# Designs tried in a protein design chat: VH-VL binders against q9nrl2r1430to1533. Part 244

Target 1, 104 residues: q9nrl2r1430to1533
Amino acid sequence: GGVHELSAFEQLVVELVRHDDSWPFLKLVSKIQVPDYYDIIKKPIALNIIREKVNKCEYKLASEFIDDIELMFSNCFEYNPRNTSEAKAGTRLQAFFHIQAQKL
Key: E = the ipSAE of ESMFold2; O = the ipSAE of OpenDDE; V2 = 0.75 times the mean of E and O plus 0.25 times the DockQ between their complexes.

## First folded at step 17 (VH-VL)

Design g5b35 (framework fv_iluzanebart)
Fold by ESMFold2-Fast, scan of step 17:
Structure g5b35 (fold): chain C 104 residues (1-104), chain A 124 residues (1-124), chain B 107 residues (1-107)
Amino acid sequence: as target 1 above (104 residues)
Amino acid sequence: EVQLVQSGAEVKKPGESLKISCKGSGYNFDDHWIGWVRQMPGKGLEWMGMIYPGDSDTYYSPSFQGQVTISADKSISTAYLQWSSLKASDTAMYFCARQTFDFESGYYEYFDYWGQGTLVTVSS
Amino acid sequence: EIVMTQSPATLSVSPGERATLSCRASQSVSSYLAWFQQKPGQAPRLLIYDASTRATGIPARFSGSGSGTEFTLTISSLQPEDFAVYYCQQYDNWPYTFGQGTKVDIK
């Protein structure tokens, strides 16, 4: 075993996970805590799922990776009212993502 | 390759404390729920609870709430199941299991890899 | 709590025969159902998830079907290594619950 550079997608996901505003996005919204979520959101996704897709080389194009990240934010804004902590965290993390995604 | 390795068998007396472990390797430990399952001698499987190591979010089955503590140390990729005071009725095999996802059919979270089990015997 | 009921409790089958195992949920679990095989002294092994999807490495003779409250595991041509206890498990709602198991025994 040697040391390997992370892929561009993995590096970006790691930066998103480490961001202070990642807490609503680390894992799938719990049906236990938020039972109506899956009645409203048809394509749930979270950073742990996106990271596993990156690690399994499921993204063939940068646009596919970007689409999954944007889906995650879109779900957040669809479910959560604008003045919630979740929506505010999503707004800030999405802005951070847009800056970082310019490198892709 | 994904592996879950559990600590060895334990023989305890009622009233003693115990902490058993489940160490994950071959995947990103912080990104997957770890569940704990009890199997009493000659009986079926019972979900006890689960933990997400990345943020320590934890759920307990109502039957096990207050009976055990589930925790994790992500720095060493290890989840724990703990009793403050064991009872003879805690005699069982305890399994840990890792959840995963089906990307093709949706967000389904199911438990794919299991530890070998830890036998806990509590007798006077 | 969703109650999972398996039938029969014991199924006696000869090698080469078809085995059909049933699992019923007390309320709909959609397709969020898994089947596990457990041999004496071993941890459970995932066979089927999402009601009908075979896990990696599971032989084609194992198939799952059903949705909602009624589920079936079929072993098309039972091999000697298939004598074991089989459990269904729902993961639609917490707490996750297992059926009591069906023991597949030699006739």
Scores: ipSAE 0.561, ipTM 0.867, lowest interface PAE 1.6, mean pLDDT 90

Design g5b36 (framework fv_iluzanebart; at its last look DockQ between E and O 0.62; V2 from the best seeds 0.00; counts 0 for: pae E 3.2 > 2)
Fold by ESMFold2, look of step 18:
Structure g5b36 (fold): chain C 104 residues (1-104), chain A 124 residues (1-124), chain B 107 residues (1-107)
Amino acid sequence: as target 1 above (104 residues)
Amino acid sequence: EVQLVQSGAEVKKPGESLKISCKGSGYEFDDHWIGWVRQMPGKGLEWMGMIYPGDSDTYYSPSFQGQVTISADKSISTAYLQWSSLKASDTAMYFCARQTFDFSSGYYEYFDYWGQGTLVTVSS
Amino acid sequence: EIVMTQSPATLSVSPGERATLSCRASQSVSSYLAWFQQKPGQAPRLLIYDASTRATGIPARFSGSGSGTEFTLTISSLQPEDFAVYYCQQYDNWPYTFGQGTKVDIK
């Protein structure tokens, strides 16, 4: 990846974080509040981690970045029933992401 | 350059209130847990609690639940530790620290940057 | 709460020699363990995270090992600037807890 890819990843993460439906995804799910989460979700990830990976240039390919974003949504849908506020927010944010990812 | 700068030393009497601060810079302040650690004179380190400034989600160690209030103002990149009524036993050094991420072995957060400490002295 | 127990309480070694510090957890913390150095009058400094990964800028003489309940910090060639108190800390589950510390004195 080049300088343009790094800037595009950064812009996309900022837009995701600012989106009204980002609230379930801002940080890792708390083991205190949700004790069984990490028994079920084995590859946890959140927007703060993805932004840090962008800032540290950890993504070499756009596919790696996209995979982490999609993993974030997949985890949400795996853990949360579809009628929950978390899953509904995930659906809307994922749709927004798919539109923005066309720029990559 | 990641920095955590804490407010200066405090000399207080028992029963007084106090709010000390920890200002973060050089990183996305909202994206990282900030924790508070107590070190009593001549003693080891004790975890008090932590806050996620992005949404103000807050956890306390059981020994400190109800004893202090942890808060943040993300608009000025600052976390706070607050007592409503100090006791002489609150005399200690207090550190803030930033948690970060483990990219290689999971995503458990560990502390990578520490403030310089704030000495609080409570005496009659 | 997970109790972290460090040994020895104090360790005296000559510069250039190997120092070995132990940390034991009351239950498994997997590899979610950090080591900190604290010099007099200073904040703690992160040395090792994830049991064995050196933090940025930490000299190669510091190494960590272990998993589960038993962990070791090794200083392979002790330098005069390495006198300090060393703490282990688990971050597997809240509340995060420190060991009581091992003081390393340079003979």
Scores: ipSAE 0.358, ipTM 0.811, lowest interface PAE 3.2, mean pLDDT 90
Fold by ESMFold2-Fast, scan of step 17:
Structure g5b36 (fold): chain C 104 residues (1-104), chain A 124 residues (1-124), chain B 107 residues (1-107)
Amino acid sequence: as target 1 above (104 residues)
Amino acid sequence: EVQLVQSGAEVKKPGESLKISCKGSGYEFDDHWIGWVRQMPGKGLEWMGMIYPGDSDTYYSPSFQGQVTISADKSISTAYLQWSSLKASDTAMYFCARQTFDFSSGYYEYFDYWGQGTLVTVSS
Amino acid sequence: EIVMTQSPATLSVSPGERATLSCRASQSVSSYLAWFQQKPGQAPRLLIYDASTRATGIPARFSGSGSGTEFTLTISSLQPEDFAVYYCQQYDNWPYTFGQGTKVDIK
């Protein structure tokens, strides 16, 4: 990836972070508050990790960036029952992401 | 470059309030936990608590819960440590530190950058 | 809370000698263990994280080993600038805790 591609990833992450449904995804799930999370979820990730990877040029392809965002949503739906506020926020934010990702 | 700059030394009397600061620069301030560490004169390091500036989520060490307040103002990339009523036993060096993570694991793993420290002296 | 115990409290070594510092956790912390160096009047400096990974800019003479409850920091061929206090810190479990420190002094 080039400088323009990295700028596009950063812009998309900024849009996700400022979305009102981003609250379950801003940072890694707390081991203190949710001790069983890391027994169930083996590849944890969050928007702050993804943003840091963008800033350090760790994504070489758009598909790698998209895969990390999709992993974040997959983890949400794996851990959280369908009727939880977390799962509902994840569903709405994922739909928003799919629309924005068409620009990539 | 990543840098944490703390406010200057304070000399206070017992019963007075105090708020000291830690300003981050050179990184996305909202994306990293900021921890506070106390070092009493001639003693080792004690972890007090930490805050995530992006959403103000805060954790305190049990021994410091109710003794201090940790807060942050992300608009100016600054974290704070505050006492409502100081005691002589609060005399110490206070450090802030940024927590970071390993991309391979995705976990928050360690404190990488530290502020220079703020010396707080409380005496009558 | 997990108690971190460092030994010895003070280690007296000559320049050019090897220094070996120990850190023991009261419960397993896996490999979530960091080592810090602190000189008088200065902030702590990260040396090692994940028990054995050197932080950026840290000289090769510093090495860490161990997992679970027993950890070691080794300084080969100690330099004059290495005389300092060294702290271990676990970040596996809440609350995060430091050892009491090992002071490395000149003989």
Scores: ipSAE 0.709, ipTM 0.896, lowest interface PAE 1.1, mean pLDDT 91
Fold by OpenDDE, look of step 18:
Structure g5b36 (fold): chain C 104 residues (1-104), chain A 124 residues (1-124), chain B 107 residues (1-107)
Amino acid sequence: as target 1 above (104 residues)
Amino acid sequence: EVQLVQSGAEVKKPGESLKISCKGSGYEFDDHWIGWVRQMPGKGLEWMGMIYPGDSDTYYSPSFQGQVTISADKSISTAYLQWSSLKASDTAMYFCARQTFDFSSGYYEYFDYWGQGTLVTVSS
Amino acid sequence: EIVMTQSPATLSVSPGERATLSCRASQSVSSYLAWFQQKPGQAPRLLIYDASTRATGIPARFSGSGSGTEFTLTISSLQPEDFAVYYCQQYDNWPYTFGQGTKVDIK
């Protein structure tokens, strides 16, 4: 295939996905593994969804992209107690995101 | 254009090993579950399992647990279904399929694209 | 697992006539129900998803209805190319499961 230049959103999503702490966020939570997840989280989102929206040019403003990323973290912290591996990973990944988002 | 292209027909003997493939293109392969479906001759469709290439998370249907191995190589956008020792009863058509998701609602959805199928024939 | 039961096993219909296919789930699958069409030697083709939404490129004569445990696929006027086997499939709970299929053949 051809080589394409990544947009800022695309590049940031790639970096988030490649981050060591992305594992809780790569895909939507499975209700098989977490049966009550969707009873609590009403606006589920994950990096695969965000990447799809980027690829479809669904984000017209950087703020919209940032809002979805922040929602992703918000969901994590809402469902997971802060001493969980998920929440700890989320904390680190969010910090990374905030640094990278300055480039947007 | 989203496509799933499966490897060609296989003719094997009982006891032989086999690994068939399903290559995805036209989308982010890492971001969608890939499922495998068996269809024995003249029979209906059976879900075998599915894998998320992004992290290799895998689910098997209980009836296929331990019977096959589902894997993926996301570097080449390919999912695999393999047997360590084929049986005559493994003779069937095998389909791979991609699961979509609703990025507005945030839920995994239906399987929207399917491979063309791989015919596996196991006989002495 | 959720058992999907289709009826009838075989439906004989004349071209131009209405075909009604039923699918029942052993427990509620909400609206996470898809219908597939399969012809000999071909992969299943998605017709309906989310119980009632037509997939892209599917003719308007195909429609789906229902929720929970009872679902219906309707073909308002059978065309020659519609004679095939139809499967329902739930994707609400793993393992995902298909109905046993309904064969629509020509009367």
Scores: ipSAE 0.821, ipTM 0.930, lowest interface PAE 0.6, mean pLDDT 95
ESMFold2 (binder alone), look of step 18: mean pLDDT 91; pTM 0.927

Design g5b37 (framework fv_iluzanebart)
Fold by ESMFold2-Fast, scan of step 17:
Structure g5b37 (fold): chain C 104 residues (1-104), chain A 124 residues (1-124), chain B 107 residues (1-107)
Amino acid sequence: as target 1 above (104 residues)
Amino acid sequence: EVQLVQSGAEVKKPGESLKISCKGSGYTFSDHWIGWVRQMPGKGLEWMGMIYPGDSDTYYSPSFQGQVTISADKSISTAYLQWSSLKASDTAMYFCARQTFDFESGYYEYFDYWGQGTLVTVSS
Amino acid sequence: EIVMTQSPATLSVSPGERATLSCRASQSVSSYLAWFQQKPGQAPRLLIYDASTRATGIPARFSGSGSGTEFTLTISSLQPEDFAVYYCQQYDNWPYTFGQGTKVDIK
């Protein structure tokens, strides 16, 4: 259950944050640096938001946690062209996530 | 409980360097922007800049760019505001504040917790 | 930068009376506006965010309204502890900017 699932979510988020390819995902995309982002992406999310949700026990099911992380990657690929450093980092981090998500 | 605790009052002379601190507790410090606000004696509030401790990304208000340095050490949950050479015009109360966000919208919106302030007096 | 203008500069009202404070933005800030209360010698305290949402622990007598460029903070029945300076702040565009403040004096 719930206690073990929350511990697993926190551990996975920590591993994602520490990964070399996490840099595009650590915090919400800056409106200062990327002014059109929020016109295109209607449900923004980042690892800091996900970690806060874990800490506040907002996730009741593993599927809800996984959906938020997949949304984060989906937003990355929707906004960023495939040849960008952001999209490439997202591809590698998503593959790492899929391996780690087997623990959930 | 969430708290931001700032360093104590400082009395300095023009030309001296100074570094003041803002220590967060009760939340994941690395995951929230920390902003710095100046209030000159008898005046209103002015945004100076902000830092994201998780990656040290920093934004300065145009009027403060080059006047101060904002930094953070996430290992000790502390943000800093630093002057290389103080001026009498730097005499003010300095506040730090934490930016939060709405889970549903996912956007950083407002500053919910504030430090108690650090009074800096610069006089000859 | 977006300039925030508050009026009046000073508002004098008796306890129990309604106080209405105005805040105008030089450009639309949508609903990305907060109101803060600052008592002498204290840090600012968040009252309202997203133009009309009360922060946790804020009494119901405080209400915010408006969108775009015109915003209002209302205190329906002013209490002695409401003596303070009130600031509006936009967070739609960087740099974030405060109004100059409205000082509320109570008799």
Scores: ipSAE 0.468, ipTM 0.863, lowest interface PAE 2.5, mean pLDDT 90

Design g5b38 (framework fv_iluzanebart)
Fold by ESMFold2-Fast, scan of step 17:
Structure g5b38 (fold): chain C 104 residues (1-104), chain A 124 residues (1-124), chain B 107 residues (1-107)
Amino acid sequence: as target 1 above (104 residues)
Amino acid sequence: EVQLVQSGAEVKKPGESLKISCKGSGYTFNDHWIGWVRQMPGKGLEWMGMIYPGDSDTYYSPSFQGQVTISADKSISTAYLQWSSLKASDTAMYFCARQTFDFESGYYEYFDYWGQGTLVTVSS
Amino acid sequence: EIVMTQSPATLSVSPGERATLSCRASQSVSSYLAWFQQKPGQAPRLLIYDASTRATGIPARFSGSGSGTEFTLTISSLQPEDFAVYYCQQYDNWPYTFGQGTKVDIK
C-alpha cells in the first residue's frame, strides 16, 4: 500500500493497543512464563511486532496486515481453552477489529 | 535514531537509597523490553532483569531478585533501576539495553541498543 | 542457569591477522546467541545475533557460526579498532547469561 493505507493501519493498531482486551496481545508470549507455548504455536506474533511492521512499511497490502492480526487471534484460540480470560479477551478484541477493519 | 540515555554517575554511602534512569527515544518505547546489566569493576557483564514498559511486566535474574526494583514511566519513556539500601558490593557500572526482534523472520529476545552506562560508587 | 564459557581468556594478535574466539554453552541454546564488543569506558556494541547474523553497520570482517552448544566469532584481517573485549550471550532461556569475555589484545 500507499501512505494513506499505512496511516490507517497505524490508527487501527493504536486503537487495538488501547482496548481493554488487548492485554494478552501487547507482546509475544514469553517462554519464561509459558515454556510450552513455542512447542505448540509455530508462527507467534503480537501487536508490538505488527506495529513495528507498520512503522517500517512492511505491509504492501491491507490483506497482509489483516492476515497478521487474524494469525494473532488464531494463535490465541489454538493455545488457550475457550473459557480462559485470554480466549474471552481475544473473542471481544477480534469482534472490535472486524468492525474497525471495514474501513481498510 | 534509536537512543538510550542514562542518568549521571552517583557516589553514595552504604544504606542510602538510589534510583537511576534510562530514557529511550527514536522508537516506540512501550513496545520493547528494557534490560539492566551490571558490570563490576574489572569484571564481565551480568543480566539483572528486564521490564516491558507497555504493561510493566518484569523479570529478575535470580541473583538480583529482591535486591533491586525495576520500573518504568511510559509518559516520559524512562525505565528505572532502584535500590532501597545500597551495599559496597553494588559498586559497578550499570547499563540499560533495548530488546529487539527480526520482524520478517520472527521474534528473538536479543538486545541491540545500549545506554552509555551509569557508574555507581558505594563507599563508606 | 545456562553457563557460558569463552576461550581463550586473552588472545594476542597482530593487525591484519585472523582472530577466532570460542563460546560454549552448558546446554543447547539453539541459535539464540549474540556477540558483543566492548571497548574501555564504553557500552557493549551488538555485533552478531542469531549466532551468525551481522547487526546493522557491522563490518563484513566479523562473522559468527555455530549452533547448539559450540559457537565461534571470527574477525578476519583484524583492524586497530577491533582490540576490545568480546562477550557471547545466550537468550534462549532466562536468566540470560554472558560468557566471561575474551580480551583481544595487540601482539
Scores: ipSAE 0.532, ipTM 0.871, lowest interface PAE 2.0, mean pLDDT 90

Design g5b39 (framework fv_iluzanebart)
Fold by ESMFold2-Fast, scan of step 17:
Structure g5b39 (fold): chain C 104 residues (1-104), chain A 124 residues (1-124), chain B 107 residues (1-107)
Amino acid sequence: as target 1 above (104 residues)
Amino acid sequence: EVQLVQSGAEVKKPGESLKISCKGSGYTFDEHWIGWVRQMPGKGLEWMGMIYPGDSDTYYSPSFQGQVTISADKSISTAYLQWSSLKASDTAMYFCARQTFDFESGYYEYFDYWGQGTLVTVSS
Amino acid sequence: EIVMTQSPATLSVSPGERATLSCRASQSVSSYLAWFQQKPGQAPRLLIYDASTRATGIPARFSGSGSGTEFTLTISSLQPEDFAVYYCQQYDNWPYTFGQGTKVDIK
């Protein structure tokens, strides 16, 4: 039930954070480095925010957790052209996520 | 409970090096920015810079770029502020602070918990 | 950098009276504005974030308002423990910047 699902969410987020391709997703995109990001992306999110939401029991359903992870990838692909290091990392991390999410 | 504990007061001479610390507990240290703030005697607060301990990404305020080094050791949940050569003008109280998020909006990054401060006195 | 200007520099009020503190930004910071209280010898304490949201544990007598460039902190019925310096801080753009502070003295 709920306790088991929260433990599974925490474990999955930790696995994503430790993945070699997590570097674009660890924290919110900086306005210092990417000034136009927040003009384009209206619902920003990152792994640190998702993990904090897990720790504060903000996810009531597995679908809500999955939706936030998918939003993170969607934002990456919306902002970054396909040939960028960010988009390539996102593609590989998303594939890893889809395999791991089968355990949820 | 969330807590930031800073190292004790320091008395130094100009030209000496110094490294002060800020240890976090009660939360996932690696996933929150830690900022450093200077308060000179009788003056207001100034942002110096911040670090994300999870990947050691750092930002410095232009006024402090090249004057100090901010670092972190996530294995012991500790952030550091370091001077290679102190000046009398570095005499101040130094605070560390944890950044957090407004979950309603998802990304309003403000500083909610502060360390008690480290007094640094530099005099000949 | 965004310059934050607070007024008045010093405010003297009697216990039970209303105190109104102002903060002006040199350019719009939307609602990315926080208010801090600092008592002598202590670290700053977060009072308000997102211009108007009270931080956990902060008494209801503290309220924030404003957006863009003009912000106000109101203490509806000042208590003796409210003697302190109050700082506004923007977190819209880096570097984050503080106002110079308003000192609230109890008459």
Scores: ipSAE 0.321, ipTM 0.826, lowest interface PAE 3.8, mean pLDDT 90

Design g5b4 (framework fv_iluzanebart)
Fold by ESMFold2-Fast, scan of step 17:
Structure g5b4 (fold): chain C 104 residues (1-104), chain A 124 residues (1-124), chain B 107 residues (1-107)
Amino acid sequence: as target 1 above (104 residues)
Amino acid sequence: EVQLVQSGAEVKKPGESLKISCKGSGYTFDDHWIGWVRQMPGKGLEWMGMIYPGDSDTYYSPSFQGQVTISADKSISTAYLQWSSLKASDTAMYFCARQKFDFESGYYEYFDYWGQGTLVTVSS
Amino acid sequence: EIVMTQSPATLSVSPGERATLSCRASQSVSSYLAWFQQKPGQAPRLLIYDASTRATGIPARFSGSGSGTEFTLTISSLQPEDFAVYYCQQYDNWPYTFGQGTKVDIK
């Protein structure tokens, strides 16, 4: 825990945001464009929410941070069929995350 | 801590162009929608549209689509509202506001911080 | 679009009295409703979001209630600084819409 873990979380979120495959995850899915999303996904989350939680020191354990990132990917795969551009981007970004998360 | 600071009052003639600004500080600018709200003299509030600075995604109210352009420059944490040709009916106070997610419901946005407003007067 | 209607247009109260403001939506907005306070020459200030949650720093005398189409803002013991215009706003559906405002004025 503590300040070092929060600094590591911020670094990882920045790397995820900069990744080419982050586009489905930068912000919450638009209710304007995809109104049925919120009927299907019960715990929506995105990188902007996770970064806000990091900045407000809301993660007490690395596992809590990892759980939120994994929830984000889980939501992507639940809503989007396997062959969609969203699901493909999610698969690549999740693999990138798993490599980077080894440093936590 | 969180602040939105808007540009100063403007006095313009019909047909002139104008670009007003809203600068955010004290938070990660790229991660929050910025909305624009019009208040005509003696009237209530009207939502005009919003921009997500991180990817420049925009949504406009149907009443304002084609009437104004909303943009942002994330390198200087600034959002903009622009008119190509002002009309007298554009005379109003314009507010920018940061939109935040409702974490309990997980997806709805509300305005949590507001700029001080920019008064735009358009007269001949 | 969802039309928000506030009543009364003007509410005249004395300091220390209770004020109750109404906001009605033309269709259900669930609990996705916010209340704002605006004083002359100032920006709106968020008071309540999600129909009943007080924003940070907002005094306990402000409370919100309701869901669906009928909402109320209550100020339990009006202070001199509470004389202002109050707006409700729905954020359930696009475009986001505001009520026309209720002016809370001194008797």
Scores: ipSAE 0.350, ipTM 0.815, lowest interface PAE 3.3, mean pLDDT 89

Design g5b40 (framework fv_iluzanebart)
Fold by ESMFold2-Fast, scan of step 17:
Structure g5b40 (fold): chain C 104 residues (1-104), chain A 124 residues (1-124), chain B 107 residues (1-107)
Amino acid sequence: as target 1 above (104 residues)
Amino acid sequence: EVQLVQSGAEVKKPGESLKISCKGSGYTFDDFWIGWVRQMPGKGLEWMGMIYPGDSDTYYSPSFQGQVTISADKSISTAYLQWSSLKASDTAMYFCARQTFDFESGYYEYFDYWGQGTLVTVSS
Amino acid sequence: EIVMTQSPATLSVSPGERATLSCRASQSVSSYLAWFQQKPGQAPRLLIYDASTRATGIPARFSGSGSGTEFTLTISSLQPEDFAVYYCQQYDNWPYTFGQGTKVDIK
């Protein structure tokens, strides 16, 4: 159970990080580059934080891990208009995630 | 155990190039910003800049922009601080430090681990 | 950039006494303030972050308080190993900035 699930979470996060469309999600959005981001997004998250939570065994259930990934995409679509490069990358990466998440 | 280990002391002449290193271990190097701090002899601490090794995104403090180059090689978990041409005014202790983040809120925060420092002396 | 001003420059106290160090920011940094201890020849050591949270392994005699522009570090009963230079640092706005330091010296 738990050890197998953590291995699966780590594998999935690594695949997301390596994906061409991961660039908006690798690390937290910079307040320097996007000053109003944290006024709009109240629960920021990124792949580096999710990976570290996996490494520290912070996820007890697959649903908690999936919720954090979905929160990341939800934040992207809330902040970024639909036709931006960020939103388009998010749409493609989310589709990839849904396919890979079947392994969880 | 999280550690940042810096390269050894350097004695250089003005005009020489130099590259010092900061090697991280005990954590996922690609996931944390690494900052560089200068401390001139008998003076306080000053931020030079920082790099995110995962994508090489880099920020410089305005007073250090164009004076140094910050880089990283994530394949060997090492960050670098480099001068193309040293000046006597570059004589200082240089520290690297890791910036953490809050897992709950997701914000970048304080610098939790520091390297031991690299003393750079530039004299004729 | 945000200017951090520490006072006093030097604080002379006897072992067992309370030391109070001040740090002021030129504009609000909310609670994004850390305190570091540095002994001669050593790297800075994180004491307090988010203005008032003690870092792991830091003795209870160290406490931080304040928000916005005015911050305080208190050492309730100074021990011989506490004689050092103390720096405050804001991480709310880039570039991150340090205060000039307060030297805590033996009386």
Scores: ipSAE 0.574, ipTM 0.875, lowest interface PAE 1.8, mean pLDDT 91

Design g5b41 (framework fv_iluzanebart)
Fold by ESMFold2-Fast, scan of step 17:
Structure g5b41 (fold): chain C 104 residues (1-104), chain A 124 residues (1-124), chain B 107 residues (1-107)
Amino acid sequence: as target 1 above (104 residues)
Amino acid sequence: EVQLVQSGAEVKKPGESLKISCKGSGYTFDDNWIGWVRQMPGKGLEWMGMIYPGDSDTYYSPSFQGQVTISADKSISTAYLQWSSLKASDTAMYFCARQTFDFESGYYEYFDYWGQGTLVTVSS
Amino acid sequence: EIVMTQSPATLSVSPGERATLSCRASQSVSSYLAWFQQKPGQAPRLLIYDASTRATGIPARFSGSGSGTEFTLTISSLQPEDFAVYYCQQYDNWPYTFGQGTKVDIK
């Protein structure tokens, strides 16, 4: 826990952002491009929000950090049909996350 | 501390090109939108558009679509506003501003920090 | 686009008095409204966001209220440094739009 755990959250977010499949998750979905998104998704989140929460020490438990990452993937699969590039990117990035999260 | 530092004042003739800059520091530049706001002499504020430096996603106000180009170079934490051919009606103060987000709502949010402004004067 | 209308255009007050500024949206913006202060030759400064939340470092004499289409900024006891132009801005819909401003002048 503590300082070591916080450093691990920072490193994991950086690795997620750098991953080729992070493009649907870098920032909140655009209201201009996808107006119905916020009618369907009630708890929107993205990697830039998660990184800011890590930087402001908002996560007190590893489970809180993991829950926010999992919410991000859950939102992706709820909005996007399985055969979309977004859903496919989400599936690959989630698998990568599960491997890296073993370090937390 | 968060800072946005803009390039200096410009005096130009109609038909000339111009590119002004806004350099961010003290935060993760790639993770926050940069907006551009025009203020004509003695008038109020007009939102022109915005860019997300992390992926170069860009949105323009309909009034400014095709009139200016917004870009960013994330390697030097700098956003740009550019004209291919200036008009006298482009005479104004131009501000850049960082957009932040509220963790509760998760929507596109408010502008919190502003650059000092760049005065552009276009006259014959 | 949503049109933001501020009133009055100019408000003349003495130091120590209460100032009340209004902002009206042409359609509902929920609570997605910010207030900015601008002094001559300076950039705007964020005062209030989400209609009623004070930004970091903003004195308690500044308060915001309202939702939907009608919003108010109140300065409970005006100080000499508060003479400025005040703008409201909605961030509910694209494009973002500002009010025309209310100038708070010394009486």
Scores: ipSAE 0.500, ipTM 0.857, lowest interface PAE 2.2, mean pLDDT 90

